# VH-VL binders against q9umr5: the designs that were tried, part 236

Target 1, 268 residues: q9umr5
Amino acid sequence: SYKPVIVVHGLFDSSYSFRHLLEYINETHPGTVVTVLDLFDGRESLRPLWEQVQGFREAVVPIMAKAPQGVHLICYSQGGLVCRALLSVMDDHNVDSFISLSSPQMGQYGDTDYLKWLFPTSMRSNLYRICYSPWGQEFSICNYWHDPHHDDLYLNASSFLALINGERDHPNATVWRKNFLRVGHLVLIGGPDDGVITPWQSSFFGFYDANETVLEMEEQLVYLRDSFGLKTLLARGAIVRCPMAGISHTAWHSNRTLYETCIEPWLS
Key: E = the ipSAE of ESMFold2; O = the ipSAE of OpenDDE; V2 = 0.75 times the mean of E and O plus 0.25 times the DockQ between their complexes.

## First folded at step 8 (VH-VL)

Design qg31 (framework fv_nofazinlimab; at its last look DockQ between E and O 0.57; V2 from the best seeds 0.79)
Fold by ESMFold2-Fast, scan of step 8:
Structure qg31 (fold): chain C 268 residues (1-268), chain A 123 residues (1-123), chain B 112 residues (1-112)
Amino acid sequence: as target 1 above (268 residues)
Amino acid sequence: QVQLVQSGAEVKKPGSSVKVSCKASGGTFSTYYISWVRQAPGQGLEYLGYIIPEYGTANYNEKFKGRVTITADKSTSTAYMELSSLRSEDTAVYYCARGSKWFDSTPYYMDVWGQGTMVTVSS
Amino acid sequence: DVVMTQSPLSLPVTLGQPASISCRSSQSLVRSDGNTYLYWFQQRPGQSPRRLIYKVSNRDSGVPDRFSGSGSGTDFTLKISRVEAEDVGVYYCMQGTYWPPTFGQGTKLEIK
């Protein structure tokens, strides 16, 4: 039989968005137990990411406990960051494949309709004033806002992303790294036509330098220092890259070609 | 520097399939987008799809999805475009073209082109 | 799909005179990263297309400086400051901002 699959949604999203994904899984891996977590739906997705991590942790514990052979995670957009933290804070997770669907793993720095809806007078160049305040850090989207022109503020004020990426010191860093390294496969999915995740290469742990030149994962300090295990995972052959152009942000979970190419092979 | 060399002209019957090859030489193959574009006689250019050989990832213009398949063999630095259920309106010159490196932001960069392969569909 | 409209479709020009080709997109070509992915290609009779311009105004290596691209948003122009005999062919604009990439109808440049 197939390992159970746990699905974690993204910003302003809910379980309904995954109807096509569930259909594809049922067609190719009939009998798979798929649980789409109905937590922090819609506007509740704006709650601080550490709060979401706690809630999702409570939901996944019994699912993992019932599956000694292991589970797979499919985590979409912001949900991929929740799953990153889950893998680090859980001393006993049994995740085989962690499938990250277009998640801003190194952060977000882009003008999108989501930001304009929430902060209509802001643009990417000035959003750091809101996001790197204590009030701004109470919103999930600000927890992974990464302004490459104010990296000092990001490192000091980010209550979530800078910590889970090991970009600044934390008492739990060694334990978080050990826990994360237990994952079987880190499957990274993303592409240039996403239109929301900026830079799109953030989904592959690439990111802007101070001149807005995108540097790949292997050039990041977090990789070079092996802060949470990326270098170790890559050396182990556990990182899978599956880039695909032609997929918009809201289509990663509903495109058959994407599913067959990037997701299906990792659902043992 | 980089050259793309395509297979020779084909004449096919309606309902059959055609498979055109595109061999890269003189540079890196596996980490670049390899795109396919066609041009019917006297008409403009039309995008079919691409492949990134390193990952085996391919995507297709919805107009051709279900009939076109793009594959690659990294060991021979060769990409293939197969078009099935051929109709007379598929008569065209088919080009392969190199896009950007997959990590760069412009997959449709298309700075190096093959010489083209004429595919004629006639009964 | 994004529609790319070129004008004129036929451009007879006298040797040594300037030529100008317009390209209009059905929607803005500015991507979320702030860049505009508009390209110009030249196709000489019997040859493969050759890229002349990328990202609106950047000239490819080996392309004479008599070729220039300009524009923003939805309106773009390719200019040839002094047409030479070798410039005969069809010119295409292409957008790469949205999937799938789409081409204009082409402008046939002929010496009169």
Scores: ipSAE 0.817, ipTM 0.904, lowest interface PAE 0.8, mean pLDDT 92
Fold by ESMFold2, look of step 10:
Structure qg31 (fold): chain C 268 residues (1-268), chain A 123 residues (1-123), chain B 112 residues (1-112)
Amino acid sequence: as target 1 above (268 residues)
Amino acid sequence: QVQLVQSGAEVKKPGSSVKVSCKASGGTFSTYYISWVRQAPGQGLEYLGYIIPEYGTANYNEKFKGRVTITADKSTSTAYMELSSLRSEDTAVYYCARGSKWFDSTPYYMDVWGQGTMVTVSS
Amino acid sequence: DVVMTQSPLSLPVTLGQPASISCRSSQSLVRSDGNTYLYWFQQRPGQSPRRLIYKVSNRDSGVPDRFSGSGSGTDFTLKISRVEAEDVGVYYCMQGTYWPPTFGQGTKLEIK
């Protein structure tokens, strides 16, 4: 039998968006118990990420308790940040595969259609004025906004991303790292044609330096300092990278080739 | 400096398949896009698809998706493109090209090209 | 698919004179990172394509400085300030913003 699968959706999303992914799992792994968490749907996905983490934690605890052999997480877009925070704050999680499906793991710095909808007079170069304020940090997108040209403001103001990345000292850093390191595999999925995650390499823990040159995971300070366990996971052989070009942001959970190549092998 | 050497010209019947090889030497192979592009006689360029050999991830132009398969063998630094159900309009020079590294911010820019492989499909 | 349209398709030019090739896309090539993924390639007679310019205006290594690229949005231009005999061939623009990558029809540069 297959381990249960828990699915966590992204910004402006709902459980219905994953119907094709559910069909693929049912066809290739019949009998797998799949739970798509129906929390913080639509506009509720704008609530602070720590609030979302608490709500999703409450939902996953009973599922994990019923599956002592472990569970898998498939976490899409913003949902991948929620899931990484869950792995850090849960002392007793039993996640084998954490499948991060085009998630902005090192943050977001891009002009997108939904950004224009939310902040119509702003662009990526000046959004730091909103996002790095206490009011801005009440919005989920600002919780992972990462302006490479205002790194001091990011480090001081981020209530979420700078903390789960260990970029700012805090009392829980050692415990969160220990908890995160209990994951069996970290499966990173993304690609250059995503169109929303900016830089798209954020899905692989890459990000901009001050010149907007993208540095790979292994060049990031958080990796080099092993601040939340990436270097340890890579050395352990626990990080799987599955880059695939030709897939837009809304198609990651509805593309059979992607599922078969990048997801299916990790749903033991 | 990397070089891409392709297999020799082929003459095929309609309905058959062709498999073109592309061997890399003198440079890195596995962490790059290895792309395939074709050019019918006297015509322009058409993108077929790619593979990233390190990860075995491949994708195809939808126009060819049921007919093209791109694979790689990391141990020999060789990529392969197989096109099935050949038609006369598939007569073209087929190029492999090394693109950017998979993580690069310049997607699909192809810096090194193979010499090309003529595939002629005639009834 | 994004349609890339080049003009002119045939460009006879006198040695030492400038040449200009236009490329238009059916939609904007600007991504969420603010970059425009428009490329130029050169194919000399009997040879494989060769890289020239990436992201609109950046000259690739080994490309002479008489080649330059410009443009924004949907309209782009490749210029050769002084055409030399070795510049004979076909020039292609290509977009890499939208899957799949697509090429223009090509512009055949000839010495008249």
Scores: ipSAE 0.811, ipTM 0.900, lowest interface PAE 0.9, mean pLDDT 92
Fold by OpenDDE, look of step 10:
Structure qg31 (fold): chain C 268 residues (1-268), chain A 123 residues (1-123), chain B 112 residues (1-112)
Amino acid sequence: as target 1 above (268 residues)
Amino acid sequence: QVQLVQSGAEVKKPGSSVKVSCKASGGTFSTYYISWVRQAPGQGLEYLGYIIPEYGTANYNEKFKGRVTITADKSTSTAYMELSSLRSEDTAVYYCARGSKWFDSTPYYMDVWGQGTMVTVSS
Amino acid sequence: DVVMTQSPLSLPVTLGQPASISCRSSQSLVRSDGNTYLYWFQQRPGQSPRRLIYKVSNRDSGVPDRFSGSGSGTDFTLKISRVEAEDVGVYYCMQGTYWPPTFGQGTKLEIK
């Protein structure tokens, strides 16, 4: 018997996007109960991420309760951040594999079609003026906007990413770390041809320094300080990196090769 | 200096499979992309796919419709390309080439090439 | 797939004279990161391809100064300021902006 799989979608996404993934899981792991959570779809995905976390938590709790042996999470794009936060706030989750599918785990700092749509007159270099305001933080995109040139603003104004990263001190940091460390495996998937996640290495907890040089996970302060458990997870062999070139952002959940290589092995 | 040394020439019948090896020496292997490219006699270059040996992640040109399998053995610093259901049109010199480190983004740099392996498919 | 078109396909050149090869892509090769992943390869007779230029205009180590790459968007050029005997071979452009990477037809450079 296979553990249930819970799927969390990304920005402006819907359950329809995962039809191929469902097919692949059904073919390779017949009998698997797969639940794609239809919460905060479309424009509703712009709602604050903490609100989303709460909504998804309410949805996953009963699923987890019925699966005492554990569940797997597949979380796509923005959903990966939602899931990470979810695992941080849940002291009783039973997630075996947390599959982060092309998620901006260390944040986003890049001009994308989404940004152009939401902020047609703003460049990434100026978005900090909006995102690091109380008004901006009411949008999910701003909750994980990480401007490397305005670190102080990020640390002080980010109401989501800075907190789940443990980059800003808060009373729940220790508990959240403990909760997150309950995960069996953290599977990080992403690649250079994504076209949306910027830098794409963010999917692997890499990110820009002040000179916009991309540093690896092991060079990040959150890792060095083990602020939310990355160093601990790596040390116990719980982090799996699965990079793949040739995959566009909207194809991560529908590419068969990607599924077989990076997702399927962790659904057992 | 980094070198890629490939296995010797192969003669195969239609419908059979061929597996070509590419051994790296003189530098780091596992964290770099290894790409495979072929060249039919008197023709241009065609990209087949790549692998990141460290993680075993590979991707392929869809043109080959699942006939290509790329693998790697980190312990021997060797990459392999297997092509199944061979056809006469698969007659070509097959090259392995090293790309960038996976974290530096692209398998397509191909700054170091193997010497090539001639694969002949004939009845 | 992105189509790469080279011209000319045959290039006879007198020793010491300049040569120019054109490469056109079916779509812009500029990526979202602002880079253009256009490469030039040289293949001498009986040898493996050798990368000469990466990202439009950057010469690899050991590549003579007489080689230069230029261009933007969809139009690219490889120039040899003074052709030498060792430059005989086939030259390929390649795009690495889109999956899968694709090559031009090749330009055969010969000495008159």
Scores: ipSAE 0.910, ipTM 0.946, lowest interface PAE 0.5, mean pLDDT 95
ESMFold2 (binder alone), look of step 10: mean pLDDT 91; pTM 0.936

Design qg32 (framework fv_nofazinlimab; at its last look DockQ between E and O 0.56; V2 from the best seeds 0.68)
Fold by ESMFold2, look of step 10:
Structure qg32 (fold): chain C 268 residues (1-268), chain A 123 residues (1-123), chain B 112 residues (1-112)
Amino acid sequence: as target 1 above (268 residues)
Amino acid sequence: QVQLVQSGAEVKKPGSSVKVSCKASGGTFSNYYISWVRQAPGQGLEYLGYIIPEYGTANYNEKFKGRVTITADKSTSTAYMELSSLRSEDTAVYYCARGSRWFDSTPYYMDVWGQGTMVTVSS
Amino acid sequence: DVVMTQSPLSLPVTLGQPASISCRSSQSLVRSDGNTYLYWFQQRPGQSPRRLIYKVSNRDSGVPDRFSGSGSGTDFTLKISRVEAEDVGVYYCMQGTYWPPTFGQGTKLEIK
């Protein structure tokens, strides 16, 4: 009786990471068909995000076709950007709830243990030299790197985030916005103790201005211009915010209180 | 300028529960962290948990697992902390504190504090 | 949980003289945004705690300029340049970088 749930994982991640989330869904919504997409696992999660979007699109088409009343998406970290792009590029998606689980929706600008492990000699202040190069844009982490101090480089070089945000002109912008607006609910989940998403408010479409002051979603140009539909969604009451402090980045899908508060109500 | 006024002192038996209120006035309430901190007699400070009233999201220090519940009533600008299965070591002054806005930072600024509520657990 | 260790735990001081309180964390308090979420609170006798310093060195509104905070990483210091009678009380450091927030044991400042 419950709509099928499709789960999309994040950077350096795999379908196994969601075992606790699957347990919670089975306990509260018995009989729910849950598919954790086993694509772009581990190091394959570094492939360009458009490549990942195409692969995930091919995987979700048959699932959505078998569920004419709709499906739900639970998309974690980098996976939330993949899912937002899916909603834009699929003319015929039937997603009711898009649950964005601590995803860098407005981008990333942070020195984290994950990035220090990958680029030990780089810092957030100089990573734009790598990420805003043609070579850098072949890696997923650079597809959503958003340096507030090098805005012109971001706008010119971003092959993914600037496009799905409608920050750069492209021929499909109107169609992508129309497709995105067919989602029933956009559920935004995140919190200040995440430790990886920087600013953590990126999970709520907040981001730095040039002074590193975090502006809210409603203060962003992409919202004000309604470039991909955020203002329209908010006006129709389709955006749900569920902020929760005290959860680290790797614990969002394994915390029962978070599940019961922020996820469970949207798995109709 | 926000002020936080807490309910009066309580004397409770072991095994019972207590519910302390924290009423906000003179400022915004719903989109802020409302935190609870306690201080046993002659001891230091211990963080219990918080609520963001606008979203109804709450989280708790694992030390108090299953015993603490924090709620809020937006219409009265009042937060509540309920501690169950009381033990003698729960004897403390319980403070509410308003933290940052949920969007700005962590709730741990705790810039405005209530006057405190003494809870004594004895038989 | 992150352990916060203060020293000294008791600090008798002569009026008009400087005072210094040390706070050490069991791990670095620096976040990915470059900020360090270390706070100082003052609790005067019979009163609720009052925040003095946020993010290591930023003095709160209404806090006298004789109070200053410093430090980085795991080692932090609260200084009072000239102790006044009203400064009597217990001082706590607190970390807000890791859940749950944790306090130091407190330093009782007294006039000798």
Scores: ipSAE 0.803, ipTM 0.900, lowest interface PAE 0.9, mean pLDDT 91
Fold by OpenDDE, look of step 10:
Structure qg32 (fold): chain C 268 residues (1-268), chain A 123 residues (1-123), chain B 112 residues (1-112)
Amino acid sequence: as target 1 above (268 residues)
Amino acid sequence: QVQLVQSGAEVKKPGSSVKVSCKASGGTFSNYYISWVRQAPGQGLEYLGYIIPEYGTANYNEKFKGRVTITADKSTSTAYMELSSLRSEDTAVYYCARGSRWFDSTPYYMDVWGQGTMVTVSS
Amino acid sequence: DVVMTQSPLSLPVTLGQPASISCRSSQSLVRSDGNTYLYWFQQRPGQSPRRLIYKVSNRDSGVPDRFSGSGSGTDFTLKISRVEAEDVGVYYCMQGTYWPPTFGQGTKLEIK
């Protein structure tokens, strides 16, 4: 039998977005119990990510309890950050594959349609004024806003990303690292034609330096310091990178080729 | 000098499959995309798909989905394009082309091309 | 798919004279990152295509400066300031902004 699959959606998303993914899983892995968590849908996805983490935790705990052999997580876009945090705070999770589907794992710093919608008068260069305020941190988008030009503000004001990354010292950093390292495989999916995740390398824990030069995962301080276990995971062969071009952000969960290449192999 | 050397001409019957190879030399194979493009006689260019040899991930033009398979062998620095269920309209010169995988590049750059492989599909 | 339309399809030119090829896309080729993924390829008779221009106006290494690319949005142009005998061939524009990449019909440049 196949391990249960838990799906976590992204920003302004719903379970309907995953209808194709469900179809693919049913076709290729018959009998797989797939649960698309219908929490914090639509505008509710703007709620603070820690609140979302708590909600999703409550939902996944009973699923995990009924699956002693383990479960797989497929987490899309913003959901990937939620899942990473979830795995960091859960000391008893049994996740085999954590599939991060085009998630801004190292944060977001780019003008997107949703940003323009939420902050029509703000460009990415000025969003730090909002996002790194207590008020801004009440929005999920700001919880993973990572301004490379205002690193001090990010480190001090980010109430989510900086913490799960271990970039800011906190009393739970060691435990969170330990918990996250319980994952069997970390599957990182993304690509250059995404159009939303900026930079797209964020899905692979790459990100801008102070000059907006994109650096790879291995060049990031979080990796070098192994602050939440990336270096350890890589060393034990637990990180899988699956880049694909030609996929737009809204197509990652519905593209058959992507599924067969990057998702399906990790559902067994 | 960087070169892409493709396999020789093929003559196939309708319904059969063809597999064309593309061997890269003069660079690090893992640092590139390999794209495949075809050109029917006297016609323009048509994009088939690409592969990232480093990861084995490929994507295809939907027009050819289900019939085209692109693979790569890193040990031999060779990419392959297999086209199944061949029909007469698949008669074309098939090209491989490379593109840098560096952060500012895409599979579509195609700055170096192979010499082409003529595939003829006839009864 | 994005349709690329070239004009003219046939371009007879006198040696030493300038040439101009137009390429139009069915939609804007500007991506969210601000880049425009428009390319020009040259295919000499009996040869493989060769990339001349990338991202609208950047010449590849070894491409003579008599070649220049320009344009924005949906309208692009390849210019040859002084056509030489070696320039005979078919020229293609290609967009790489949208999947899948698509080519123009090609413009056959010939010497009068």
Scores: ipSAE 0.634, ipTM 0.860, lowest interface PAE 0.8, mean pLDDT 94
Fold by ESMFold2-Fast, scan of step 8:
Structure qg32 (fold): chain C 268 residues (1-268), chain A 123 residues (1-123), chain B 112 residues (1-112)
Amino acid sequence: as target 1 above (268 residues)
Amino acid sequence: QVQLVQSGAEVKKPGSSVKVSCKASGGTFSNYYISWVRQAPGQGLEYLGYIIPEYGTANYNEKFKGRVTITADKSTSTAYMELSSLRSEDTAVYYCARGSRWFDSTPYYMDVWGQGTMVTVSS
Amino acid sequence: DVVMTQSPLSLPVTLGQPASISCRSSQSLVRSDGNTYLYWFQQRPGQSPRRLIYKVSNRDSGVPDRFSGSGSGTDFTLKISRVEAEDVGVYYCMQGTYWPPTFGQGTKLEIK
């Protein structure tokens, strides 16, 4: 009776991180078939995002085919960008609820421990030199690095985010928009205490301007131009915002209050 | 601009519940964090939790989780804090305070405060 | 939870003299966005807390310029350049970088 749920993990993560989420779903929606995809785990999460999209696409096709009534996606952190691309490249997806758990939908620009792990001597102000190189674009985190002080470089060098956001032209843009618009609900979850996603408002399609003032989704060119369908989805009533303070980055999938408030209502 | 007005003092017995209201006037209500902070007599300030009325999203300090519930009614611009299983140690002045807009990075900004509601728990 | 420690806890001051209050956090309060969410509040007897300072050093609207905040990382100071009678009350530092927000134990400023 409940639609199947597909879970896509984040950077340096694995299916094991979702044990609490699975317990919550089983308690509130007993009988739900939940598949946590065991692809690109740990260090393999650093592989280019387009490579990850292809791998996850192959894994989700048989699950969607088995569920003609539709499926739900729960996509955490970097995984939310994978799911964004999946919804665009699949001309036959049947996703009802796309639940984005603290994903950097407009990109990342912040000094975090994950960046220090990969580039120990870099600061957010200097990372554009690495990320916007051909070598840098071979790492997933650089695929959504969005330096607001070097927007021209971002637009030219981003091999992933600028394309799926329609910020740079792509031959498939019209088809990607049409495919994405088939989603039933876009559920955006995030909050100011995340500590990793910077700006945290990126999870709600907000982002820095050149002065590092965060502008809302409705002020973004991608929204105003309706580049991949955000304006259309909002007008349709299909965008749900569920902000919650007090949740750290690694806790979005293991907090009961968050689950009951932001996730549970969308698992029909 | 905005003003927060709280309900009157309450005297409660141990084991009961109390529900304090906080009504906003003079500005927008629904898109802001409405936080609750308490102060026991002669003691410091302690954070209980918040609500964002527009989305109905609330979270609570782990110390009070399971006993505190914060709700809001957008139609009346009123937030409520309910504390259950009351003990004498819950005797305190309870304040509501407005944080930033939900989209801003300062949820615990608390620039506007209610006048406080004295809750006394005694047998 | 982040522990906020204030000193002194009691601060008797002569009118017109300067006063300083220290606040230490158990962890750095610098957030991933580069900002430090350290606040100072004043509570006069029988009144609600009033915010004086936000993000370490920014005075709130209507706060006299004799109040100033400074510091970085884990060590913060609130200074009053010349104490006036209306300044009596309890002063609290608060961190908003980590959930839950936590307050120092308070510094009671009294006129000697």
Scores: ipSAE 0.819, ipTM 0.906, lowest interface PAE 0.8, mean pLDDT 92
ESMFold2 (binder alone), look of step 10: mean pLDDT 90; pTM 0.931

Design qg33 (framework fv_nofazinlimab)
Fold by ESMFold2-Fast, scan of step 8:
Structure qg33 (fold): chain C 268 residues (1-268), chain A 123 residues (1-123), chain B 112 residues (1-112)
Amino acid sequence: as target 1 above (268 residues)
Amino acid sequence: QVQLVQSGAEVKKPGSSVKVSCKASGGTFSNYYISWVRQAPGQGLEYLGYIIPEYGTANYNEKFKGRVTITADKSTSTAYMELSSLRSEDTAVYYCARGSKWFNGTPYYMDVWGQGTMVTVSS
Amino acid sequence: DVVMTQSPLSLPVTLGQPASISCRSSQSLVRSDGNTYLYWFQQRPGQSPRRLIYKVSNRDSGVPDRFSGSGSGTDFTLKISRVEAEDVGVYYCMQGTYWPPTFGQGTKLEIK
């Protein structure tokens, strides 16, 4: 019947956060097998993203193997970056819809309570000193820190985001692009009232330039160079944009209107 | 220069529905928020919801509990606000207003307003 | 919902004199992007609302320079340096920082 759905959570999160999402799926697509991956919960969500990718990879392999018709991914916040990397490193994934639920796809540059908890004396203007160090890159949140005023440091020090976005060369880039392009649909969801993801347009591959003007995906070098396949996917009609104002960061997985509009249509 | 032109006044019975139109001219339509606001006699301005015509994405003030539906037709540059299960308390002037481009901000920017549509609900 | 409180609600003013309208929000209107989404609207009798001010202090195109907005956090003010006959109407503040956007009760400006 319906393809299985795999859910990947975000920073300081767990499977419990998705109880409403599971209720909505059960109502509209009864019989769907939904697996919310209970890995890297709570404080473990701070582990380096490449470590999380390896763990989630091991968990999704048997699920994908049992679903020859394909699977869908719903990946929330930081989890969207994990899913980006999964689609690139897996030579044999069978993902149809990759639903990215308010994820900082081009990175994060903003003051949040999470950053203050971890780095109490930091401001967004000086966090680059910590995040772009070897020590800082041992924390997931620093793996997608993207300071638009220190782009040279970001390109040289980012051990995760700059690599998966093809902003810095990597030996596996061609294979990663080929693997990512197997996805059926890239569904991008986000909005201006999120309050955590900064700029919120990062969820749509938009980001700050050096003057903090937000530029759209189509203006990014990543898109123009087609580094991991965004331009090819857009030309194929495989990128879906679903922006919605009025949704806070912790409500994306529990809002019925959002589900019906942006998620439900892609769960065939 | 963008102009928003709304449909004419309506008189409706309690329990019926009303659908008000808002046609944009003189600028781009599809990538802007189109918001709906009402003003009842003796009450303040009240936000109903918005739509982004390009994506068909809409969201509503919880107060209207599934009674409001906002839609758009890109080919005619027209947005619609439909309010069902009408009550006498729904008697108001209904306005459409243009927000920012969706990528640049928010439905609440509301720099261009329609002339308003009087909806009277009486038995 | 964020509550917006205006004062005064009725403002009789002599032609040529200054006028001031206060708007207070129940919580800080600074958004995560650092901007404050506080707006002022004017509604003349029988007309639709017209935006005068956006983001606290930015005057819209075509709005006379006698109108100015100021404030921060939770306290905001709209000032008219020299009231003219055409300024008669109701003035509303609105917050756009939090969903849903909410309006003040309105201040009716009348010429005495």
Scores: ipSAE 0.788, ipTM 0.894, lowest interface PAE 1.0, mean pLDDT 91

